# Miniprotein binders against q56419: the designs that were tried, part 51

Target 1, 326 residues: q56419
Amino acid sequence: MEGRTLEEVQEEVFKRHGVLVPKKELEDLAKALEEAGLLLTEKVEARLKEEEEKLKRERPMRLAGLSYPEGEREARAFLEAFRASYPGEGEEARVLLMPHLEPSRVPEVYGAALAALEKTPPPERIYLVGVAHRPLKEKAAALPVPFQTPFGPALPDLPALQALDALLPFELFNTPLAFREEHSLELPLFFLKGRFPEARVLPLLVARRSPELGEALKVVLRDFPGLLVLAVDLSHVGPRFGDTPLTRTLAEEARRRDLGFLERLAEGEPEAALAFLGANPTRIDGVEVVASLLPLLRERKGKVLAHRLDLEAPTLSAVGAGTLVL

## First folded at step 4 (miniprotein)

Design v1_13
Fold by ESMFold2-Fast, scan of step 4:
Structure v1_13 (fold): chain B 326 residues (1-326), chain A 108 residues (1-108)
Amino acid sequence: as target 1 above (326 residues)
Amino acid sequence: GDLIERLEELAEEVIRYLKEHGEEDLARYIEELIKYIIEALKSGDTEEAILILTFLAEYVAEVLHRLGAPEELVKKVFELIKEVAEALGMSPEQIEEIEREFREAIER
């Protein structure tokens, strides 16, 4: 009814159903719809406030029983099966790039990440940087609460988070609700907590490039050393992502784009990696993360351990995933 | 000061209770966070400690409720959190909010 007069509605009903609805009945209906809208808005606001209050205490598991097993014993067996899917040996990581795509779709890529973690000495803390899939009030955000996992809660590094907040020109803890359903943190965290059960975590989300975040993290990492994890997926191609149906040529282009990006990062040239993607950097969701963390990625040489372009046949679409150690 | 001594004594009691109930990782974490609060009380640099205390109040309340902790222990924790918040320079409104969140967590 927005933008329509009651007389126009009355005339349309008469033309379609041969019934003249009295103006008073239409007015009563419009008022009831308006009142229902107000009630729905109040219920939504109350629900969001309730969810925000829960997030002050903990971040519960959302994908347990769906993307990974809920029980600890089953979760351990699941994690070891992913390690077994990668036949190679890992390399020590100071910086790890890993996916946040559904793990069962790219088991060898997560297996490569696990192999790298196996060769990495246990860190005191993990800087886990994911991609915001919901709007943030600022360019980046963190949630300073325990994140539940089947291996127990991943506890926040509060002193390091506060040191980070103090160096930023914006409030770091600005959008709790963005963390309620965030697979770019939850899925990598499952693997990280399984391998480093005693590590504290800084759960960070990037929505837009924030050079100030990278500069602040460079300072904080000096005083609070730890493992930096970039939880990012690579190319998104096909109709599910607003592109044409996947062809052999488009798939080859996506693989070339992914590997060219990763190889340049492995040479310690993150600016060259971003430039290589050219005018379409948003098709790789990690672009904003890499652009934010430039000071931490420059002149760090490493190795691409795995890459896969996962094909989603029903939608003729694909998502790229890779494991990079720096 | 007397407050710091009482904080250390109650922290030991809570840590012991947590370890007895299989929460050894949480016990170690709380022990580490208490040291930051004590340092803030001594130095007067309280900004970081306010976030840490807010976290401790909410998380300790939730865990004590989950483990079915004795009412007497819960009361001791509640009273000391209030005193520490006051010593850190938190406003009456901020202290009331922490107290409300603690109370709500133990009623869940």
Scores: ipSAE 0.000, ipTM 0.290, lowest interface PAE 15.8, mean pLDDT 84

Design v1_14
Fold by ESMFold2-Fast, scan of step 4:
Structure v1_14 (fold): chain B 326 residues (1-326), chain A 108 residues (1-108)
Amino acid sequence: as target 1 above (326 residues)
Amino acid sequence: GDLIERLEELAEEVIRYLKEHGEEDLARYIEELIKLIIEALKSGDTEEAILILTFLAEYVAEVLHRLGAPEELVKKVFELIKEVAEALGMSPEQIEEIEREFREAIER
């Protein structure tokens, strides 16, 4: 057990900091952290309860000043710079697939999403579906509170969220702490709120495929129409993700899988998109989201506006990102 | 000293070979790992250097084998890894283990 934990820690440090740490140093660090953790257990538990109570009121910005500017004026200039990075005119979206990785790494991909949003009539609400990066008590979760942004709070659509909760076989509002630090919602929301400041939001996280979520959403969307946004990244390849270092062949394979996945979604064939990936060997982030939302994606034809495999040279790793309108 | 200079020279040759075969990102990664081992050697942290060297030996062998590198280049890499291991005070048994890992990687 302990050996597997250390391997996971080594992988996580490499994924976050791009540094390979020798196993012995990780073992020494793990022992030090374990001893410190025992002394701080009561304090940590009290802090987590405090954070959970805060999340009943609002979800604060975590990446302001890091991934995007804190001030509204600077944030608007930042958003316009991303739009300018994509020369295309965009397409109207009923469903938008966009990334959630660090925006500065793929500005043209976020620019394509902004172009699509410019062509899209302002929705009354946005169904924002991200990927859980922390465990959820159920297959999916939502947090029914205002999400802070530099453009003001993105307000929850409480009637639509409650309608969704009522149709699910599990409690939708089940893991508030999972939303405390969740970039798959925060980063797309920055762009969506900047473009549609009056839209209400349903912030949803998927951890495991939930066909019941897709079926429930199909019903809710009929009564509460809005824009569906899938905030997902594509291939994750290289040592940062437990893989071999990025070679030309691996990069070509990742691009082939990303584009084949997106193109099949654009044909309105989400089952074919999932089948194309098979065991998902390049770790496309959106598989569980797409598998959950099948009823909303079938027979919706559209267009891939942008795709990039972003290379992270220091880690010899790459993450795929794309913009798809349906 | 001299060992570090020789390590830098061979690293430059390996990195050049990788770049010539379209592996620029991989070349940068190996360059980073070599910088770590050189820094460990300069700091006198031989324990850290041994761990990094053991990883590098297997990893470089696998990469060179995958690219079909010339036998003479592979031989130069192997000989220098062995010399670095000896200079770091590795036992004959530890060096034999590195030799085994290197051979297994190039036969994969």
Scores: ipSAE 0.000, ipTM 0.136, lowest interface PAE 16.9, mean pLDDT 83

Design v1_15
Fold by OpenDDE base, second read of step 5:
Structure v1_15 (fold): chain B 326 residues (1-326), chain A 108 residues (1-108)
Amino acid sequence: as target 1 above (326 residues)
Amino acid sequence: GDLIERLEELAEEVIRYLKEHGEEDLARYIEELIKWIIDALKSGDTEEAILILTFLAEYVAEVLHRLGAPEELVKKVFELIKEVAEALGMSPEQIEEIEREFREAIER
């Protein structure tokens, strides 16, 4: 707030959020923030403005050196090793469902995705739809900035993003901080950028089902063709997710739901896939993404290339991951 | 300052309870959410802070209910969230919504 008038803040909040906050409430907030020592010293404001400005300019790698190598050479070797972990051949993808789980947990599932990408002609653009593990202001969001990868920046397709925004009943470019550490985009993007270095990207997050997104994307894809990627995990079961420790029965139920979901998607019946899950008692992560993209998944037949329910032994919990080509 | 302290207190209360009940991953997630709120506040993004706080409130209410948390803890957590919400300039209607979520969590 240093240097901005309360009126400027009010106007900014109104412009950004469509909410007119009373000046008195802003004063009280400013005072509370000041009393809270949250009055950003010019330095912290400058740093945060710098971080926000940085996020306005680029999304840096957060998982480099942790989930994947930072160096390009090592990153290429990493891709090769993951591809090698899947012994099968892929198929050409128009739609790719792949995981966003920690790659080391499900290497062959990512390997299957790479196998599919090998059979896929290089797309001009990739619609990368991830899961928002953080709240969004709207049902879905996009970040129209370069995403850093070991293979160079994944550049946004601004024309396609703008076309999408124009068709949505809400502002697409919302909640930029939700993208800052969102692994559901970063991890798949590593593999996608490594395989298709020249492809532009539309990094999208879904927090809740948005039928509007699927309908808008269906229109946008006519003028801006590309590869659609659903970066979603499957079942989440065990203590980490509020269940009892993993049992054979619980694991069998998780697998049944995962495979039943994927198989119905592979038959081009996404509504049947959602109906099959019902209340989603095993917490399939990709439900809201699939529910948002129904118009793009209907009548598309494909193949399940890989599936794994991966046990996290320390927590006796498990997460499902799969690779589907449509 | 006071908001960060309240958020830290909120974190401590919830994380402690979750860890005591073996919910280490939920504890980490809540810690990340609270850290995100703090970061948003530090950045002057009060709207984002409100958004994340609203989500955190719903999530914590659900988790505490599911785990059968003592009413005293649930009330304490609600009061902390309410204090932060009020300080962030959330409307009475938004605060009532948070209160409803906590109430529904207690009455389930």
Scores: ipSAE 0.006, ipTM 0.251, lowest interface PAE 10.0, mean pLDDT 86
Fold by ESMFold2-Fast, scan of step 4:
Structure v1_15 (fold): chain B 326 residues (1-326), chain A 108 residues (1-108)
Amino acid sequence: as target 1 above (326 residues)
Amino acid sequence: GDLIERLEELAEEVIRYLKEHGEEDLARYIEELIKWIIDALKSGDTEEAILILTFLAEYVAEVLHRLGAPEELVKKVFELIKEVAEALGMSPEQIEEIEREFREAIER
């Protein structure tokens, strides 16, 4: 009732419904709502603190039984089905760009990523860089705990994470709760752990461009070599993303921007890729990640293995997804 | 030729129903989606035609369900979509997937 007195509320009800609600009943209702709000706030705060403490030990699966099978045997069959969905040959990856969109929507794109991993020597560690879907206290963050998967826990590379933290002008382990539900890490990790069960991981989230992160990673990768994975989606168009319903023209523009972006990355020209997008009118998800990782992407040539625009009929929207090896 | 004629027949059935129920904007949008499929076919892009047909099928099913379309019309539209899918060379498995998506959309 902020900004309105109980007397004003009582008068409004009388004028509309011809009933005078006793002031005491309005006061009792307001007090009950306030008490319920205070209790809910205390319970929410207690629950968040409890969840944060749990995240200091491990990151549990959130999408098992929804986006991928919970059981190891079923998860293996699921992963192999995705590989089979891509008819092409893979290429060895030193850097892999893959999506974090729901896998069943773009099976060929994940299949292309699996094909690339099949041609890639098993890395000792994976630098998995996703996109923050929740606010971070800093431009980037990491969570230095085991991430559960159907293939067993993906163990953190603690020495490499500590080396990275030491080189950054901010605390790397700054927002544990942002990792509680983060599909940009969980979905790619399912495929990466299935292919490289012994690899340790550095689970990293980017919220805003951090050139400091890219410079620090360039140093850390010299002492702790590994596979760099950019887990990013491409164009986001349609009403779900604040745009008009999908049309042929909008779909063509999304594909043009996605492919132009990926092809410039494949030529080892990440600055040209960013410049090509300009104001990013189709909302390519990976812009902040690429802008952060420039030193790791320059002069590294490769190949676009797959690209799809996933069409979402209920929302008349679409999301681009691609696989790029560098 | 024949495939384009089936798509035009599909357009006529759906657009007629929508216009009869005052949904001029929806009718226009669905007409543009069907034109997109036809243009893809004329340019030889069968893969694009299949992609947009699948999108159209799910959206049309949802729209007809939300408007309370008669079961006879829904069945006719579904059969036309299957005939187009078969003519596009879609596999029995791909057609079964469209059937499943169409059924799921009308249950929403």
Scores: ipSAE 0.552, ipTM 0.825, lowest interface PAE 1.8, mean pLDDT 89

Design v1_16
Fold by ESMFold2-Fast, scan of step 4:
Structure v1_16 (fold): chain B 326 residues (1-326), chain A 108 residues (1-108)
Amino acid sequence: as target 1 above (326 residues)
Amino acid sequence: GDLIERLEELAEEVIRYLKEHGEEDLARYIEELIKWIIYALKSGDTEEAILILTFLAEYVAEVLHRLGAPEELVKKVFELIKEVAEALGMSPEQIEEIEREFREAIER
């Protein structure tokens, strides 16, 4: 009879599956399994293997009924309501930066993204680049399976994904569990699939800065043209993110930081945008994505359509969200 | 103006009450939220302050009720919250919602 600490279980899961699972989540998994006769490590491993095998076939909806409606008709009405929340007209996008924050918190920002999509010709494929919210063994990952949505499955662009994988010095498809809980892809995909139901998707997660990803994507986009979407949130401020309680001054600084970052991207100066953030680039969720995609963002001019700082009053914390077309 | 002065005075009274009842962390938190509202009243930049006021109304009501605060203090807080909501440009429907949240919190 052996026991393991949660830290030991976390280390073994990282070694086996390439994702660092928080200890609280491991506790919750163990409680959910509640099977007699199995060690904690065996219970967790069995559950994760089941989830991994499911993810090799399809990515199910996890936020349906919570962040967006389950039914197609209700989902359509939801999109129309979000579009209506933005009073402006969009601009055509070759590159779209949009948030992945809970949509109900920043409806005008998602409405701006929808406005841009209305002005954009339907793409054959969407390169959807989100942020890994858990540490991964690899710098980036992709999941080449259908992603379920209320509008039907978003199908993977297998030829384009394979072309991308061939150009990278790391294995792109070896971390399916990274996609189990990943809202940075699911929430933007809901909006994108609603507007472009026929488009195929390349679902990509950036865990750490990967210039080789940007170089490879530049090559792949020449052969497989499509819409590039950066699904990133902006400033993360306050105790929920390991910072001091949000003051008016700190919120004003966050707004100025977000807008300064977005405006430099809109001028086609992504290096200047990164430099503008100074010593604290990690405070913006999208830094690693922008730094990875530099070759795709240089010399593309565009427009900031919307920006909001979403205040979570109970925690005195805030997350910035914006819509930028390039 | 007069509203801001009354808000500052009542804030000091509430903060003092909380500190006297061992809630120094809550006192600091509430003080910071009130600074946001005062800034909004002075600047006209009301978006965050409306969200903060809605949260603050319920939170302060619950804390004061839990600590057994005098009815007079609770009434002063309730009336000032309504005036601040009006000054922030909240609709009659939004103000009625704040009133409901405040009453529910003090009934708990």
Scores: ipSAE 0.000, ipTM 0.270, lowest interface PAE 13.6, mean pLDDT 84

Design v1_17
Fold by ESMFold2-Fast, scan of step 4:
Structure v1_17 (fold): chain B 326 residues (1-326), chain A 108 residues (1-108)
Amino acid sequence: as target 1 above (326 residues)
Amino acid sequence: GDLIERLEELAEEVIRYLKEHGEEDLARYIEELIKWIIELLKSGDTEEAILILTFLAEYVAEVLHRLGAPEELVKKVFELIKEVAEALGMSPEQIEEIEREFREAIER
């Protein structure tokens, strides 16, 4: 039957291209091309190779007109509105932890990040570390191309990226397609580019803990100093994440774990922050990023500027978001 | 006193309807959310109470619509939520946001 063939095609595409294609998308392709006598695997592979080839030139905006305005003037006003949503003062950041969920859900948390950027001298480059939402061929990856924003393209720091690649036991530029649809980079980048339009970027994704990444980054940062940004969300609780519906007890546990994690990072104790979470029962997605970047976080003291649980009524779920400067 | 009384009135309307339609688990869940709001008000955490009330309003709208509740009940619950929100000091803009979320949930 066709169903088993489609599952085999999904597996082949993932093994060859590192992308999990939805079964319905493969079914639609099969239906559209059935009369042409073309193999599903060949058609899907050809389309993925075309998309991958495009990503060798640039990374286009995917969330413009949805999560932020397309026009530069509208984007500037939007960014200033987020800053205004946070009544406090920022702190200078050498390391910034900020969220990557939909900004409109936690405007005061993004506002706190903007306040910190306001107090931070413009960096020559930004090491932007997000969380992979698609499988990577290796534990981490980067894409060395311009990322389009409403404020102009965020240019890659090619010398720094090449220096990083040379120090890693795997090819850094290993899964370009994982960057095609990646909000953990695109959403923080909107704010970072708006505040530091001249900074080059190292767009990095972590899928699983990579101590070798942190060790290599420590070396690269010495020769190519810049701002380190951890674009991570905190607790994920409720049915959307395989948990029970949100209750006071669950919300308090999520907040306790989020704040305990952030406060230990602010004390310069990232190993203690990880140990505090144990099995990570509220699913803080920053765990793999922090575990990868230990050498860059140890003995750096700082301050938690903001924290919020975003409540999603339709799903009875919540996602934690925070801003931390180190 | 008055705020808690209005929250209890809201609870009675929604919980009664849910229990009458065999949704005892949903009724218990809504009871838990309302107790959470009351406890926050007693502890002086009005800002958090407003956040949980907004969450409750959106959820109640979706549940009542999903169960095919009479329009008069949905309207009564919405008016009770607005009265509680006003009593909590929510701005006209915040109340309009609750109205928008309630309308969107009913149209789902």
Scores: ipSAE 0.352, ipTM 0.726, lowest interface PAE 3.2, mean pLDDT 87

Design v1_18
Fold by ESMFold2-Fast, scan of step 4:
Formats: C-alpha cells, sequence, structure tokens
Structure v1_18 (fold): chain B 326 residues (1-326), chain A 108 residues (1-108)
C-alpha cells in the first residue's frame, strides 16, 4: 500500500473485481501486514543472534560437497588432482598469493600454489588474509574459532590473534557474521590445511585499506613467525562486474594488467604494483589487501608461478587468478 | 587446420556482410568471438569454445535473419557451426540443440 490511500485501494478492488471492500477490512489488512513485517523482523534478528552465537564456538564448512569433497579421503584425492594439474615444481614461500575463486575454474593455478606449499617448510601458523564480501564494522576483522575442513579443524592461534588485537586501534573481533559465508577464507584454507595439518591459523578479512593492520602484523610476525597468505583474485571484467562485454582486446589487456601487477609484487615493489593498477583501471579485489600489507611485501623478491584469465562465456565476463611466491 | 581456415574465411564473409549493412560494432564483436573460438581450439580449451559457439550460433542466426541475408550464406554458416561443434566433441544431442536454437532464431 506504499503511497496509496485506503480509499484508492478500495476503488481499485471494486473496479477490478466488482467487490466493495469495507474500509475497516482494508485497515485490518494493512495492520496485519505491518504486524507480520514486525514479526518477520524479530524472527530474522533472533536467527542472526543464534548464528552469531554458534560462530563463537566454531566456523562450519559451507562449501563442502559444492566446491570440494566433504569426506577426508575424497578431499585428499581432489587435492592431489589439483597438484597434478600444474606441470612445474614450486618455489619456497614466505609469502604466498593465491586465488579464492571456484577451484575447478583454474586448477593449474591452485596446483601451482600446492607446488609452492610442497617446497615450503611447515609453518607453525598461517596468516590467512582474505577479502570481505560482506560489510565489516571496521576496516578488517578476524574470527578466533576453529574452522572446520575435511582434514579436521584448523585451530586458531589465540596468542598471536590477541597480540594483533592489542596493537590495533579498533576491535579485531568485530563482525563474526561476516565469516559465516566467506569463500575467500574457506577455499584457500581447504588447500592450506590439506598440506599443513598441524599449522594454526589467523583468519583475517580486509574490507578497506588498513595500513595499521600491516604495521601491526609486521610486529606480530616477528614474535609469532609464520606463512603469510594473501587469498585474492585478480582482474574482474565484463557485464557480471558492471563493465562492457568482454572482447579479445579487453581480455588481453586484463592479462597484461594482472601480470604487470604480479611482476611488480615479485620485484618487492608493492607501491609500484598499486600505481600500475591506478594507471591501468581494473577491478582487482586484492588491491585493498595489498595496500593494507605494504610493510610485509616491500623488498621481498619472488616469482609468479601461474596465471590464468578464466572466461565465463555465458556472461562474457572473466576473472583473473594467479599464484605468486615471495 | 582446414576447419580453422574455413572458419576464418566464413568469419570474414559474415563480418563483411554485417559492415555493408551498417552493423560495424556487431561485426567487430562477432570477429572477437570467432577469434576466441579459434584460440580455444588451438589451446585445447574445448569446453569454453563450446559455450562461446552456442552463444555465437544463436546470435549470428538472429542477426543474419533480421538483415535478410541470402539463404546460401545462412546455410553456409549453419553447416560450419555444426562442423565446429562436431570437432569440439559435442554430443549428437548437443548438436541437435544448437540446430534447434538456430532454426528458432531464424523464425524470429
Amino acid sequence: as target 1 above (326 residues)
Amino acid sequence: GDLIERLEELAEEVIRYLKEHGEEDLARYIEELIKWIIEFLKSGDTEEAILILTFLAEYVAEVLHRLGAPEELVKKVFELIKEVAEALGMSPEQIEEIEREFREAIER
């Protein structure tokens, strides 16, 4: 009834159905709809509070049976198949950049990440930095609970998380619900837990540039050394992302943009990588993560192991993915 | 080799026809889609080529019919699309579906 009077509603019903509805019945209907809306709001709020309370204990799998197998044996075979998709050998990583899009779309890119993990000494902890796909109350957030995987729970590094929280000017554990359905953490974690089952994790989400996060992490990593993982996708091009339909020229531009970005990171020049993107407009969801972690990326040289621009032909769109070791 | 050469030749003919009828933007777009199919055929990314081919078949059929293209050109396009689909390993059911979509687009 928004923007309509009860008299107008009554007249419309009469004209369309030849029935004159008394004003009281229309008023009662409007009241019932308003009360139903209030009850639905109360039920939604109660459900969200219940979900938030569950997240204080653990983070359950959301993509098991969809993006990866639920059973441990099947998950192990799946992981080995991805490794086999990459024909090269890995390089040791102190910092690993890997994608978080659907693994089946870019198997060789995930395979390259697995190859790098094979060459990397098992870390005591993994700093897993993903991209927030839901609003956060602050620029960044963490969830200090076990994350379930087919290989068992990935346990939080509580001392390191508390040390990080103490150094930040905002509450680190500020948006638990943002972690309920977050593929930028869940998908990389599947591969990381499969390779480093004993490693503890710091699951971190970045929504907006937080230089204070990078500064704090530099301090925490000194006292709590571990593997830093940036779980980010690269170029997003085409109508699915609000752009024009993908052409071969735009796809080649996106590939060059992705590789130019990654290569500058590989030279230990993250500011140059960000400046390169500024000169070559793109929708790379990793920009905010890289901008937040500058102190951890400077002067670290490495190698781009793989890159692919994955085409979604039905939408004439594409998403870039890459594996970089530093 | 031969199939790719024939695809390139037909593409040039279709693109020329579209340009002659004032559809220059559309001609460039179709040229790009065909280049994608050829790239995927050469690289072995057959699944992506199949998706683009399905889209291209429906779109080209609709446009050529709308512009009143000669029956022989429409037939040549249809036959080559079918051959590309066969080369990409599409099932008889998938090929029949492309044929049906092509015919429906022509009726529109």
Scores: ipSAE 0.000, ipTM 0.216, lowest interface PAE 14.4, mean pLDDT 82

Design v1_19
Fold by ESMFold2-Fast, scan of step 4:
Structure v1_19 (fold): chain B 326 residues (1-326), chain A 108 residues (1-108)
Amino acid sequence: as target 1 above (326 residues)
Amino acid sequence: GDLIERLEELAEEVIRYLKEHGEEDLARYIEELIKWIIEYLKSGDTEEAILILTFLAEYVAEVLHRLGAPEELVKKVFELIKEVAEALGMSPEQIEEIEREFREAIER
């Protein structure tokens, strides 16, 4: 293990030795080693301490060379290719909802986001709100350091972050390690930095609904105007997400759920959007983000520019992605 | 059997060497991995044994190289790992992969 998931370890063993080891056996092995107080636990702890120290200075790229090119020239060409994948025109955004799914899976959706950014005047700062994929000590967190990109470092807006921290009932800078591996910030940031190289960033993660975050952000945005970006994925359906294998009927239901949610947001009715999801709001990645940011989304009308339900054939599963401008 | 007896003997030698060079935690870890390999060899659970053998080979090769262990000890470890892999029913291709990885680790 040592910083890898059980799925990654299982896949590595299969690639090297042609053997698929059950996850339970890997879990049992890891637990036995930990219970014995063995080297694995100590190595993991030492590595986490080292990574935490690095994060006090900057947040390095983790997905360069995998999800996007490392070099600036290649990154620029990559960005232009995504824009070209969307044949439509964008619209000016004060609020942009875009995905954080692997870009190569939904190029036209990221292309739509780029089209919107082309029509948007350069903001002084971007409030980038992603979804925590690792536990946070509080409902939300931020990391006030430069985030590396192929286009240079995205600099933190320290005055705006401090103003936000002062208004919250909890410490905003509470879980630096949650930002070490966080694609919901890194992937949208690649596109945002490429389009707005001078904009400062407030990198925010939401783990659980925080109405106090939305109220605080409403105040901060008055004094520190900027572009609000919700980096969220839509429906998660299929066995990988606890559902039955994907069928045409389930895919159509997911598309209707995604579009119904986005269209209600586009009408400036975020409470109606959440209510529309009914008893299954956890299927949409961004539900906690939208619920946290209600004061910023009410009465703001806009347009759904793109939507795709991306099919993952090996797992018989799918993830929805969309671009919405408000 | 004979293989298990030789595995236990070489394990004791490696563990002693590691303890003598300040690697107490690693010695304890390797001792536990060897215990599981022996149990799986006795029970016929080859899938779990292959996983553990892979981890064992990786850690032992790296540490013996780092500590500058005698060539004779390194050779004994390598030959025994190969015999265990054969006993577990690993394919010639899988065994060649372990051999390559072990050799590369030692030569670094």
Scores: ipSAE 0.000, ipTM 0.098, lowest interface PAE 21.8, mean pLDDT 80

Design v1_2
Fold by ESMFold2-Fast, scan of step 4:
Structure v1_2 (fold): chain B 326 residues (1-326), chain A 108 residues (1-108)
Amino acid sequence: as target 1 above (326 residues)
Amino acid sequence: GDLIERLEELAEEVIRYLKEHGEEDLARFIEELIKWIIEALKSGDTEEAILILTFLAEYVAEVLHRLGAPEELVKKVFELIKEVAEALGMSPEQIEEIEREFREAIER
């Protein structure tokens, strides 16, 4: 009814269906729809307020029983199965790039990340940087509460988060609801908590390029040293992402694009990695994360441990995933 | 028969989704509209069924899209609306009009 008068609605119904609906009946139906819309708006607002209030205390698991087992024993076996899927020994990481897509689709890539974590000394804290899949009020956000996992709660590093907040030109704790359903944090956190149960966490989301976040993190990491984790997926290709159906040629182009990006990061050249993507168009969700964290990635050489382009045959689409240690 | 059973099944799925998202009153309203469509189908009152179906289609599409419902659920709703339109004896041209209204509602 919005944008149309009742007379226009009546005329349209008559033209399309040959029925002259009395104006009173249309008025009553429009009124009922508007009243239902008002009730819907009020209920949505009340529900969002309720969820936001709950998020002040803790962040519950959303993907337990779906992407990973809910019970600790089963979760431990699940994690070890992923490690076993990767035949290599890994390398020590000061910075780890790992995926956040469904783990069962790329088990060897998550296995490579686990191998790297095995070679890494246990950190006191993990800076976990994911990609916002919901709008943020600012370019980046954090949620300073315990995140539930099958291995117990991942506790926030409150002093480090407060130090970070103090250095930023915006409120860091600006969009709690964006964390209610966020697999780019929850899925990597499952693996990180399983390997480093005592580590505190800084759960960070990037929605848009924030160079100020990278500069602030460089300062905070000096006073609060820890493991930096970039939880990002690589190429997104095919109809599920608004592209043409995947062909062998397009799949090879996506693989080349992913590897070219990762290899430039491994050489300590993150600006070259971004420029490479600019010359080779792609939907890598990690672009905004890498662009935000440039000061932490420059001149850090490392190694690509694994890469896979996972084909979703029913949709003729694919998502790239990789593990990089710096 | 089969169409009415599928209407009832999809209605239950949509109503469950709305209730899970705190929309009890909207779920009840949609349930009443679906009952009207079913009664109109049983009585052979195609004019009334078409009118109610048109309003239900636009409203449900807009609400489900606003709540961020899964594409699978939105697609199921659209496919069933098309089947009901066919059962009501609507022409391919009239069905295309309903398809356009549904897409426009989703984009609002």
Scores: ipSAE 0.000, ipTM 0.173, lowest interface PAE 18.8, mean pLDDT 80

